# Designs tried in a protein design chat: VH-VL binders against q9umr5. Part 185

Target 1, 268 residues: q9umr5
Amino acid sequence: SYKPVIVVHGLFDSSYSFRHLLEYINETHPGTVVTVLDLFDGRESLRPLWEQVQGFREAVVPIMAKAPQGVHLICYSQGGLVCRALLSVMDDHNVDSFISLSSPQMGQYGDTDYLKWLFPTSMRSNLYRICYSPWGQEFSICNYWHDPHHDDLYLNASSFLALINGERDHPNATVWRKNFLRVGHLVLIGGPDDGVITPWQSSFFGFYDANETVLEMEEQLVYLRDSFGLKTLLARGAIVRCPMAGISHTAWHSNRTLYETCIEPWLS

## First folded at step 8 (VH-VL)

Design gg108 (framework fv_mavrilimumab)
Fold by ESMFold2-Fast, scan of step 8:
Structure gg108 (fold): chain C 268 residues (1-268), chain A 123 residues (1-123), chain B 111 residues (1-111)
Amino acid sequence: as target 1 above (268 residues)
Amino acid sequence: QVQLVQSGAEVKKPGASVKVSCKVSGYTLTELSIHWVRQAPGKGLEWMGGFDPEDGEPVYAQRFQGRVTMTEDTSTDTAYMELSSLRSEDTAVYYCATVSYDWKNSRYSFDYWGQGTMVTVSS
Amino acid sequence: QSVLTQPPSVSGAPGQRVTISCTGSSSNIGAGYDVSWYQQLPGTAPKLLIYGNSNRPSGVPDRFSGSKSGTSASLAITGLQAEDEADYYCQSYDSSLSGWVFGGGTKLTVL
């Protein structure tokens, strides 16, 4: 029978927003147990990502324990970063497919409505002043704010993304890499018409250089140094890249063609 | 200050159709998602369908598919639910309700309800 | 048949605490869909009491609280008052039915 699927949401998402995804899974893989983790919803999605990782970890442990054959993760937007950290901090995870659904894996450098609510006069060019402060790092969105014009500040102040990407040293880095490498498949999904994730190639571990030219994953230091295992996973054939045009940020979990092309093949 | 006012009681013969209205005041219909829930005498609540707040399209419960049609007239801020091929088992109070999204908690709720319309199907 | 199971009745004395359970399955509450609770006084429309598992709308006393765990949810009412006599319904979304579902309802009697 099919492995259970755990869904980790993003900023200000409702479990109801994933209803189409669950319907697609039920149609193609009937009997699959799918759980959308109902934690850190609404304003709580703004809590520091390490706090969210701890809470989601406690929620996934009993689900994984009931599934000796393994589980699949579908992690949307900010949720993809939570899942990155889960796979690193859990020394006993049994995740087969980690499906990252338009997640800013190398960070975000673009305006969003949620940032405007938190910081009404902010622009992407000046958010580094707030996000790279200790106070700013108490907000999830600032944990993965990656200003390419202030990369030194990002590397020194990011309490989450720079650490899980191995861009700054951490005592647990070797263990985190070993744990992450146990994943069966890393399925990366995203596209140019997302409209929120900036640059959209962040979903595929690409990102801006200092001139705002996008460099792809294979040109990133994190890949070249194999800091948390991307180069090893790619060599093993475990990384799947599934870009799709024509899909806006809130539609990744409700597009049937996207599901059939990029998600369905990885649900065993 | 949203208020939903429904049309009056109806008595119909088996095989007829009934169309219940729900007038929105204190807000515009274009800003709300209207759903319909019925309750047979002495029984519980049963969701019939409504306009999906994210997709904007009508969605119907499987057991009413093919018999129910939900429409909106934005010029009069009125939502309608039409049920055809009426049976005695369709005797119930029919409610309209708004479905809204609380973004601060990322939650949907059926937050305002009409007073209900009694539809009696008898021969 | 209702998809969500509630006890048909519950009773308590004034000032007492009561709880009303709502039991679902892997396709609704177990899938992570949130739970809302509605109060229905005799002859009236349902009133939203709790939404999103534990949130209270403006005007609902803090004597009413909701919780969710696994495939089940609970409504707790403390400091029971005579005006709390009503039918209570839980509600969630069900992915196998592609629709909203209600519990069968619980009649609360304040003795």
Scores: ipSAE 0.792, ipTM 0.898, lowest interface PAE 1.2, mean pLDDT 93
Fold by OpenDDE, second read of step 9:
Structure gg108 (fold): chain C 268 residues (1-268), chain A 123 residues (1-123), chain B 111 residues (1-111)
Amino acid sequence: as target 1 above (268 residues)
Amino acid sequence: QVQLVQSGAEVKKPGASVKVSCKVSGYTLTELSIHWVRQAPGKGLEWMGGFDPEDGEPVYAQRFQGRVTMTEDTSTDTAYMELSSLRSEDTAVYYCATVSYDWKNSRYSFDYWGQGTMVTVSS
Amino acid sequence: QSVLTQPPSVSGAPGQRVTISCTGSSSNIGAGYDVSWYQQLPGTAPKLLIYGNSNRPSGVPDRFSGSKSGTSASLAITGLQAEDEADYYCQSYDSSLSGWVFGGGTKLTVL
């Protein structure tokens, strides 16, 4: 039998968004129990990410308990960060494949249509004034806003990304790293034509330096310091990178070719 | 509500060991992160170390590394702190406390405290 | 001696406003770590008074408020009452020590 698959949605999504993915899984892996977690849908996805992590934790714990052989996680967009945090705080998770589907794993620094309606008067270069305020951090988007020009503010004010990255030292950093390292495989999916994740390399733990030059994962401090286990995972062959061009952000979960190439191999 | 009840006062000789217990009620020990803080007579608070609420490794203050051992018995919901090679300067009230993480606001706090255990080290 | 520096004592008359400062460094308060405050009445265990710089737990009156700026934090007590006479400790996390740190404590006397 196939391991259960748990799906975590992204910003403003619902379970309906993943109908094609469910179809693909059912066709290629019949009998697979797939659960799309219907939590924090729509505007509720704007709630603080730690709150979401707690909610999703409560939902996945029973599923994991019924699957002693392990489960797979497919986490889309913002959901990828939720899942990463989830795996960091859970000392007893049994996740085999963690599939990060076009997620801003190293943060977001782009004012796309997703942000414009929320911050119509705020440009990308000025969003730090809002996101790194106490009330700004009550919004999920600001929890992973990563302004490369205001690194000090990011490190000091980010209540989510900086913590799960181990960029800000905290009492649980060692334990979280240990927990996250329980994953069998980390599958990173994204691409240059995404149009939302900015930079798109964030899905592969790449990100801007102070000059907005994109550096790869191996150049990031979180990797070099192995702050949450990326270096260790890579060293033991547990990281899979699956870049794909020609896919827009809203199509990652509905593209058959993408599924067959980047997702399906890790559901067995 | 969380309640922490500690063991009674101890009198020890220099070089001996002391083991203080902290029984948890209201919540299970597995749901709480227990930390230890001591206070010498007439002095301030000093953090000694503590656990993660999950099955994590204990973290000790550098000052006590190699001399302190913190353990938990989940079957009895009791946390323990053992301090060895006792010295006169270890004379203090020892507190257990819960360190909670506010998921909504990403805040840590020592929100519940035991009543304290006086440990006297004298020759 | 303490990682966080507090005045050893402060005093005020009933009804007055008093403030207790807590000065840290770039490795704790200045690094963005939250400051908590604890009240310790004579002969009792410490009690959480403020957490996350300015949040009050249930049961703590709004006379107590906390703030943080730069490498320092402050506890303000308005409408001082006789029962406020106690020791007050600030607390934060220090990245250089990889551990929690307390201030030296401040004895508040109500005149």
Scores: ipSAE 0.000, ipTM 0.471, lowest interface PAE 13.0, mean pLDDT 92

Design gg109 (framework fv_mavrilimumab)
Fold by OpenDDE, second read of step 9:
Structure gg109 (fold): chain C 268 residues (1-268), chain A 123 residues (1-123), chain B 111 residues (1-111)
Amino acid sequence: as target 1 above (268 residues)
Amino acid sequence: QVQLVQSGAEVKKPGASVKVSCKVSGYTLTELSIHWVRQAPGKGLEWMGGFDPEDGEPVYAQRFQGRVTMTEDTSTDTAYMELSSLRSEDTAVYYCATVSYDWSKGRYSFDYWGQGTMVTVSS
Amino acid sequence: QSVLTQPPSVSGAPGQRVTISCTGSSSNIGAGYDVSWYQQLPGTAPKLLIYGNSNRPSGVPDRFSGSKSGTSASLAITGLQAEDEADYYCQSYDSSLSGWVFGGGTKLTVL
């Protein structure tokens, strides 16, 4: 039998948004128990990510308990960060494949429709003023806002991304790293035509330097320092990078070719 | 509010086709996703198909694939459902309904319904 | 026959509390898809009663409530009134059928 699949949605998504993904799984892996977690939907997806992590943890624990052979996680967009944090705080998770589906794993620094809607008077270059305030950190988007021109503010004020990345020292960094390393495979999916994740390489732990030059994962301090286990995972052959062009952000979960190429192989 | 007004009752012979209309008011058809649900006399509701609220593509229930065609005329804000190769079992009240997304809740629903169109198939 | 299973009938006296169950499977309710409820008065079109498992549209009294757990959902009606006599249908989406699905309906009789 196939291992259960748990799906964690992104910003403003509904379970209906993943209908095609579930259809694909049902067709190719009949009998698979797939659960799209119905938590923090709609505007509630703007809640602080740590709050979401706690909620999703409560939901996945019983699923994991019923699946002693392990489960797979498919986490889309913002959900990918939630899942990474989840795997960091859980010392007893049994996740075989963690599939990060177009997630801003290294943060977001883009002028997207999402940001314009939430912060219509704020430009990308000025969003740090809001996001790195205590008030701003009450919004999920700000929890992974990563301004390359204000790294000091990011490191000091980011209450989520900087912590799960181990970029800011905290007492749980070692344990979180240990927990995250329990994952069997980390499958990173994204592409240049996403249009939302900025830079799109963030889905592969790439990101801007101070000159807005995109550096790859292996050039990032979090990798070099192995702050949360990326270097270790890569050394184990546990990281799978699956880039694909021609896919917009809202289509990652609804593309058959993408599913067959990047997702299905890891649903065993 | 959205109002859906459907065409009148139809009587058809087996093998014939029927085309039911659903005129939208309050909002434009381009702003709505129209679906069709039928109900045989004394029976329950059965989803036939509709336009996907996310990508706007028509989707039909497997049972009706090949026999049903759903179209829209945006110039008249009218949606149509055509069912061919009619059988006696197709005798039912046919409803059009809107499927809307509540972004605040992240939920879909069939929130507005037409008055229904009775289609009788008899030899 | 219906993908979602409902009791064919329920009854209650005025003022009482009644519940209508809706049992699905892992491909619909259990997969995380929302459950909606519709009220259909005799000779009328269905009316949205509950959406997104527990949300009430404007105009629906708070004596109507919905819940979902596992592969099942439930509609609760408190303070039952004569005008509540109707057919009630649950609805969800099914990934195996690639479409929306309804329950078989429940006839509520107010005694």
Scores: ipSAE 0.598, ipTM 0.847, lowest interface PAE 1.3, mean pLDDT 94
Fold by ESMFold2-Fast, scan of step 8:
Structure gg109 (fold): chain C 268 residues (1-268), chain A 123 residues (1-123), chain B 111 residues (1-111)
Amino acid sequence: as target 1 above (268 residues)
Amino acid sequence: QVQLVQSGAEVKKPGASVKVSCKVSGYTLTELSIHWVRQAPGKGLEWMGGFDPEDGEPVYAQRFQGRVTMTEDTSTDTAYMELSSLRSEDTAVYYCATVSYDWSKGRYSFDYWGQGTMVTVSS
Amino acid sequence: QSVLTQPPSVSGAPGQRVTISCTGSSSNIGAGYDVSWYQQLPGTAPKLLIYGNSNRPSGVPDRFSGSKSGTSASLAITGLQAEDEADYYCQSYDSSLSGWVFGGGTKLTVL
């Protein structure tokens, strides 16, 4: 029998958007119980990420309790950041595979249709003025906005990503690291043709320096300092990297080849 | 507001084909996904298929695969459902409906329905 | 039978509350797909009554409410009126069938 799978969606998504993913799982792993959490759908996906983490936590607890052999998480886009925080704040999670589908794990610095919809007159170079205000931090998108030209403002103002990445100190950091390290596998998926996640290497814990040159995970201070356990997980053999070209942001959950290559192997 | 107007009643012999039309007004067809639902006399609603609102390709219920073809003519804002190899069990009212996404709620619904087209299959 | 199970009939008197159940499985409602409800008056096309588990379209009275729990959904009608006499259908998406599914329908009789 297969472990249950919990799916956490992204910005403005619906459970219907994951129909192809659930079909693939049913074909390859028949009998798997798959639950797409239909919390914070539509406009509610703009709520502060810590609020979303609390709500998703309440939803995953009974699912995890019914599965003593463990569960798998598949977390898409913004949902990957929610899952990062869930694994840190839950003292008793039993997650085997955490599968991150094109999530901005080191943050976002790029013009997207979602940002243009919310802030139509703002260019990426000016969005820091809104996002790093107290008002801006009430929106999920701003919780992971990471302007490489204003890194000091990001470190001081980010109420979510800077804390969960250990880029700014937090009283719970040691406990969060211990909890995160209980994960069986961290499966990172993303690619150069995503078109939304900027830089796309953010899905693999890479990010821009002040000159907009991408530094990969192993060159990041959060990795080198092992702030939340990435270096430990990599040494343990628990990090899987699965980049794939030719896939746009909304297609990660509906591409059969991607599923067979990057997701299927981790759904024991 | 959106209005869906369907073609008139049809009487067909077993083995024939029927093609029902659904004309859209109030919006262009390219902005909508049209799905087809049938209802046999005294029976419940049965989804037949439609254009997937996210993929933009037609999808059909397994039971009708190989017998149903759904097409759209964007120049006339008209959707079509053609059912072939008709049997007496295909006697039903055939409805077209719009499938819309409420981005604020993150939800899909079949929000507007045509008046229905009665198709009678008799020997 | 239908993939989503509804009682074939339910009855109530004017002013009462009635509840119509819709029982699914792990491949539809249990998988996180939302539920819509439709009202069909005799000789007419179905009308959207509830979408996304609990949302009402413009023009639908707040006497109609929807809820979802686990693999099941419910439609509640409070302050029952004679004009509520109709057939009611639930609907969801099913991943094992790769398609939309309707319940078998419930005939509401106002006594």
Scores: ipSAE 0.806, ipTM 0.900, lowest interface PAE 1.1, mean pLDDT 92

Design gg11 (framework fv_mavrilimumab)
Fold by ESMFold2-Fast, scan of step 8:
Structure gg11 (fold): chain C 268 residues (1-268), chain A 123 residues (1-123), chain B 111 residues (1-111)
Amino acid sequence: as target 1 above (268 residues)
Amino acid sequence: QVQLVQSGAEVKKPGASVKVSCKVSGYTLTELSIHWVRQAPGKGLEWMGGFDPEDGEPVYAQRFQGRVTMTEDTSTDTAYMELSSLRSEDTAVYYCATVSYDWYTGRYSFDYWGQGTMVTVSS
Amino acid sequence: QSVLTQPPSVSGAPGQRVTISCTGSSSNIGAGYDVSWYQQLPGTAPKLLIYGNSNRPSGVPDRFSGSKSGTSASLAITGLQAEDEADYYCQSYDSSLSGWVFGGGTKLTVL
């Protein structure tokens, strides 16, 4: 029988948004128990990511305990960062496949409709003034705002992303790395036509340098230092990269071809 | 405020088709997703289908696939539900309802309902 | 059979508390889909009472509350009034059926 699947949604999403994904799973892997975690929906998706990690942790513990053969995580957009932290803070997770669905793993630096709704008068070049304040760090989107022109402020002020990426020291870093390395497969999905995740290569641990030139994962200091285990996972053959063109940000969980190509192979 | 007004009661013979209308006021039809729910006498509510609020395309319950067609006329702000090959078991009150997304809570709901249209199928 | 199971009837006296259960499965409530509740007075259309498990639309008194746990949801009515006598329906989405589903309905009688 198939391992249970746990789905963690993104910014302003609902469980209903994953109906097509659950339908595809039911068609190809009938009998799979799939749970979309119905927490931090709508406005609550703006709460600090560490608060969300705590809530999602409490929800996944009984599911993992019931599945001794392991579970799979499918984590969409902002949800992929929640799952990154879950895998680090849980000493006893039994996750086989962690499927990261267009998540800004190295951060976000782009003017999108979500940001314009929250900060209508701000441009991406000026958002660092708000996000890197104590007030701004009370919003999830600011927890992974990564301005490549103010990297010093990002490293000092980020209460979440800089810590889980090992870009700033934390007392638990060694334990977090050990826990993350327990994952069976890290499946990274994303693409150039997403339109929200900026740069789109953030979904593959690539990111802008100070000149807004994208450097890929293997050129990142966090990879080279193996800060949380990416280099070790890649050497182990545990990282899967599945880029796909032609998919917009809200379509990753509802495209059948993407499901069959990038997700389905990692559910059994 | 949204108001849904449905067409009047109909009596049909087995094998016929019925087309029920739902006129939207207070908002334009393009801003709303209309779904159809029926209720047989003394029985519960049964979802038939509607325009998916995310995809914008009609979706039908499997039980009605092939017999039901849902359409919209944006020029008159009117939604339609046509049910063909009528049987006595199709005797019911047919409701239209709006399906809305609440950005604040991240939730969908069937928030406004029409008054209902009684369709009687008898020989 | 209804996909979501409700008791066919519940009863209470004025001022008392009643609860109405809605039992689903792994393909609907258990899959993480939220639950809405509707009140239907005799001869009228259903009215939205609770959406998204526990949210009240404007105008619905706080005597009505909703909750969800595992594969089940519950509607609680406190300070029961004669006007609450109606049929109550739960609703969720079901991935196996690819559609919305309703419970069989519960008739609330105020004694």
Scores: ipSAE 0.785, ipTM 0.896, lowest interface PAE 1.3, mean pLDDT 92
Fold by OpenDDE, second read of step 9:
Structure gg11 (fold): chain C 268 residues (1-268), chain A 123 residues (1-123), chain B 111 residues (1-111)
Amino acid sequence: as target 1 above (268 residues)
Amino acid sequence: QVQLVQSGAEVKKPGASVKVSCKVSGYTLTELSIHWVRQAPGKGLEWMGGFDPEDGEPVYAQRFQGRVTMTEDTSTDTAYMELSSLRSEDTAVYYCATVSYDWYTGRYSFDYWGQGTMVTVSS
Amino acid sequence: QSVLTQPPSVSGAPGQRVTISCTGSSSNIGAGYDVSWYQQLPGTAPKLLIYGNSNRPSGVPDRFSGSKSGTSASLAITGLQAEDEADYYCQSYDSSLSGWVFGGGTKLTVL
């Protein structure tokens, strides 16, 4: 039998958004129990990410308990960060494949149409004034806002990304790293034509330096310091990178070719 | 609201052991992380150890390693701190406190404190 | 002696602004660990005043504010009141000690 698959949605999504993915899984892996967690849908996806992590944790624990052989996680967009945090705080998770589907794993620094309606009067260069305030951190988007020009503010004010990255030290950093390293495989999916994740390399733990030059994962401090286990995962062959061009952000979960190439191989 | 009620004052001789209790109410002990902090007369606060808010494992300050034991009885919602090989310098008020992780800010804090237990070590 | 250094005492008149400094090192405040502040009234247990550098728990007046920069933190009290007379302790985590650490405490006297 196939391991259960748990799906975590992204910003403003619902379970309906993943109907095609469910179809693909059912066709290629019949009998698979797939659960799309219907939590924090729509506008509720704007709630603080730690709150979401707690909610999703409560939902996945029973599923994991019923699947002693392990489960797979497919986490889309913002959901990828939720899942990463989830795996960091859970010392007893049994996730085999963690599939990060076009997630801003190293943060977001782009004011795409996705963000403009939320911050119509704020340019990307000025969003730090809002996002790194206590008020701003009550919004999920600000929890992974990563302004490369205001690193000090990011490190000090980011209540989510900086912590799960181990960029801001905290008492549980070692434990979180240990927990995260329980994953069998980390599958990173994204691409240059995404149009939302900015930079798109964030899905592969790449990100801007102070000059907005995109550096790859291996150049990031979190990697070099192995702050949450990326270096270790890579070293033991547990990281899979699956870039794909020609896919927009809202199509990652509904593309058959993408599924067959980047997702399906890790559901067995 | 969380309330912590500690056991009464203790008088001990050097070399003896003392066990201080901390009863939790408002929440269950399994929902809280209890830490211990002491304060010698006229001195500052000193962290002794406690349970990790996430993994629940006990951690002791290096200074007290091998001499302190922290335990919990979930059936009675009571935390215990036992300090052995007592010395005069161990004379202090001992506090239990909850260490909470704020899920909205990602911050830790010692947010609730017991009333303290005076332990006097004298020959 | 304390890992975090505080002035032993500060004083101010009612209505004034006072600040209490907390100086750490690269293994605690400078490492990115948060600073909390506690108020201890005479003969009582400590009370959480500020957590996460600048957050106030419910019930703490906005007269109290915290900040952090580099290896140091500061507690500011505006509109000083008689009831503010107490000992104040900063707290952080130290990676080298693998444990929580407190400052030596500051006695605030309201003149």
Scores: ipSAE 0.007, ipTM 0.485, lowest interface PAE 10.2, mean pLDDT 92

Design gg110 (framework fv_mavrilimumab)
Fold by ESMFold2-Fast, scan of step 8:
Structure gg110 (fold): chain C 268 residues (1-268), chain A 123 residues (1-123), chain B 111 residues (1-111)
Amino acid sequence: as target 1 above (268 residues)
Amino acid sequence: QVQLVQSGAEVKKPGASVKVSCKVSGYTLTELSIHWVRQAPGKGLEWMGGFDPEDGEPVYAQRFQGRVTMTEDTSTDTAYMELSSLRSEDTAVYYCATVSYDWKTGRHSFDYWGQGTMVTVSS
Amino acid sequence: QSVLTQPPSVSGAPGQRVTISCTGSSSNIGAGYDVSWYQQLPGTAPKLLIYGNSNRPSGVPDRFSGSKSGTSASLAITGLQAEDEADYYCQSYDSSLSGWVFGGGTKLTVL
């Protein structure tokens, strides 16, 4: 029998958005129990990420308890950051494959329709004034706003991303690293035609420097310091990189070729 | 407000085809996803298919695949459902309904329904 | 044959509370798909009553509420009124069938 699959959605998503993904899994791995977590849907996806982590944690515990052979996580967009934190805060998770679908793992720095809806007159250059305030940090999207021109403000004010990435120290960092390292495989998926995740290399732990030049994962301080285990996972052969061109942000969970190439091989 | 008006009742012989129309007003057809649901006399609701609200492509229930075709004419804001190789078991009221996405809740619903079209298949 | 199970009938007195259950499986409600509820008066088309497990469209009284847990959902009607006599249908999406599914329907009788 196949390990159960838990799906964590992104910003303004619902379970219905993953129907194609579940259909693909049913075709290639019939009998797999797949659960899309029906929490923080729609506007509730704007709630602070630590609040979402707590709620998703409560939902995954009974699923993991029923599956002693392990589970797989498929986490889309913002949901990939939720899953990053879940793997760190749970000292008893049994996740085999963590599949990250176009998630801004090093943060977001780009003008998108989601940001324009929430902050209509803002530009990416001035959004740091809102996001790095206490009020702004009550919105999920600001929890992973990463302005490369104000890195000192990001490090000081980010209540979520800077902490889970080990970019700012935290009392629980050692335990979070130990917990995260229990994952079997970290499968990173993303591509240049996403159109939302900026830079798209954020899905592979790359990000802008102060001149907006992208530095890849191996050049990042969090990798070099092994802050939460990326260097250890890569050395273990546990990191899989699966970039694909031609896929827009809302199509990662509904493209058959993407599924067959990047997801299907990791669903034991 | 959305209003759906369906074509009138039909009586068909076994083996024939029927094509039911659903005229949309209040919104353009390009802004809506139309789905079809039938109800046999004294029975429950059964989804047949429709245009996927996220993909914009037609999708059909497996039991009707090969027998049903759903099309749209955007110039007249009219959706159509054609069911072929009719059997007596296809006697039912056929409804069209809009499927919408509420961004506030992240949810889909069949929010507006046509009045229904009675199709009787008799030998 | 419906894949979502509802009791065929329920009854209650005016002013009381009734609940209608909708039991699914791991391929629909258990897979995380949300549940909608529809009210059908005799001789009329169904009307959306609840969507997304617990949300009411404009014009639906707050006497109607929905909930979901595990593989099941429930519709609760408080302050029961004669006008609530109707058939009630639950609906979800099913990944094994790759389509929407309805419950078999529940006839509510007041009095």
Scores: ipSAE 0.736, ipTM 0.877, lowest interface PAE 1.4, mean pLDDT 92

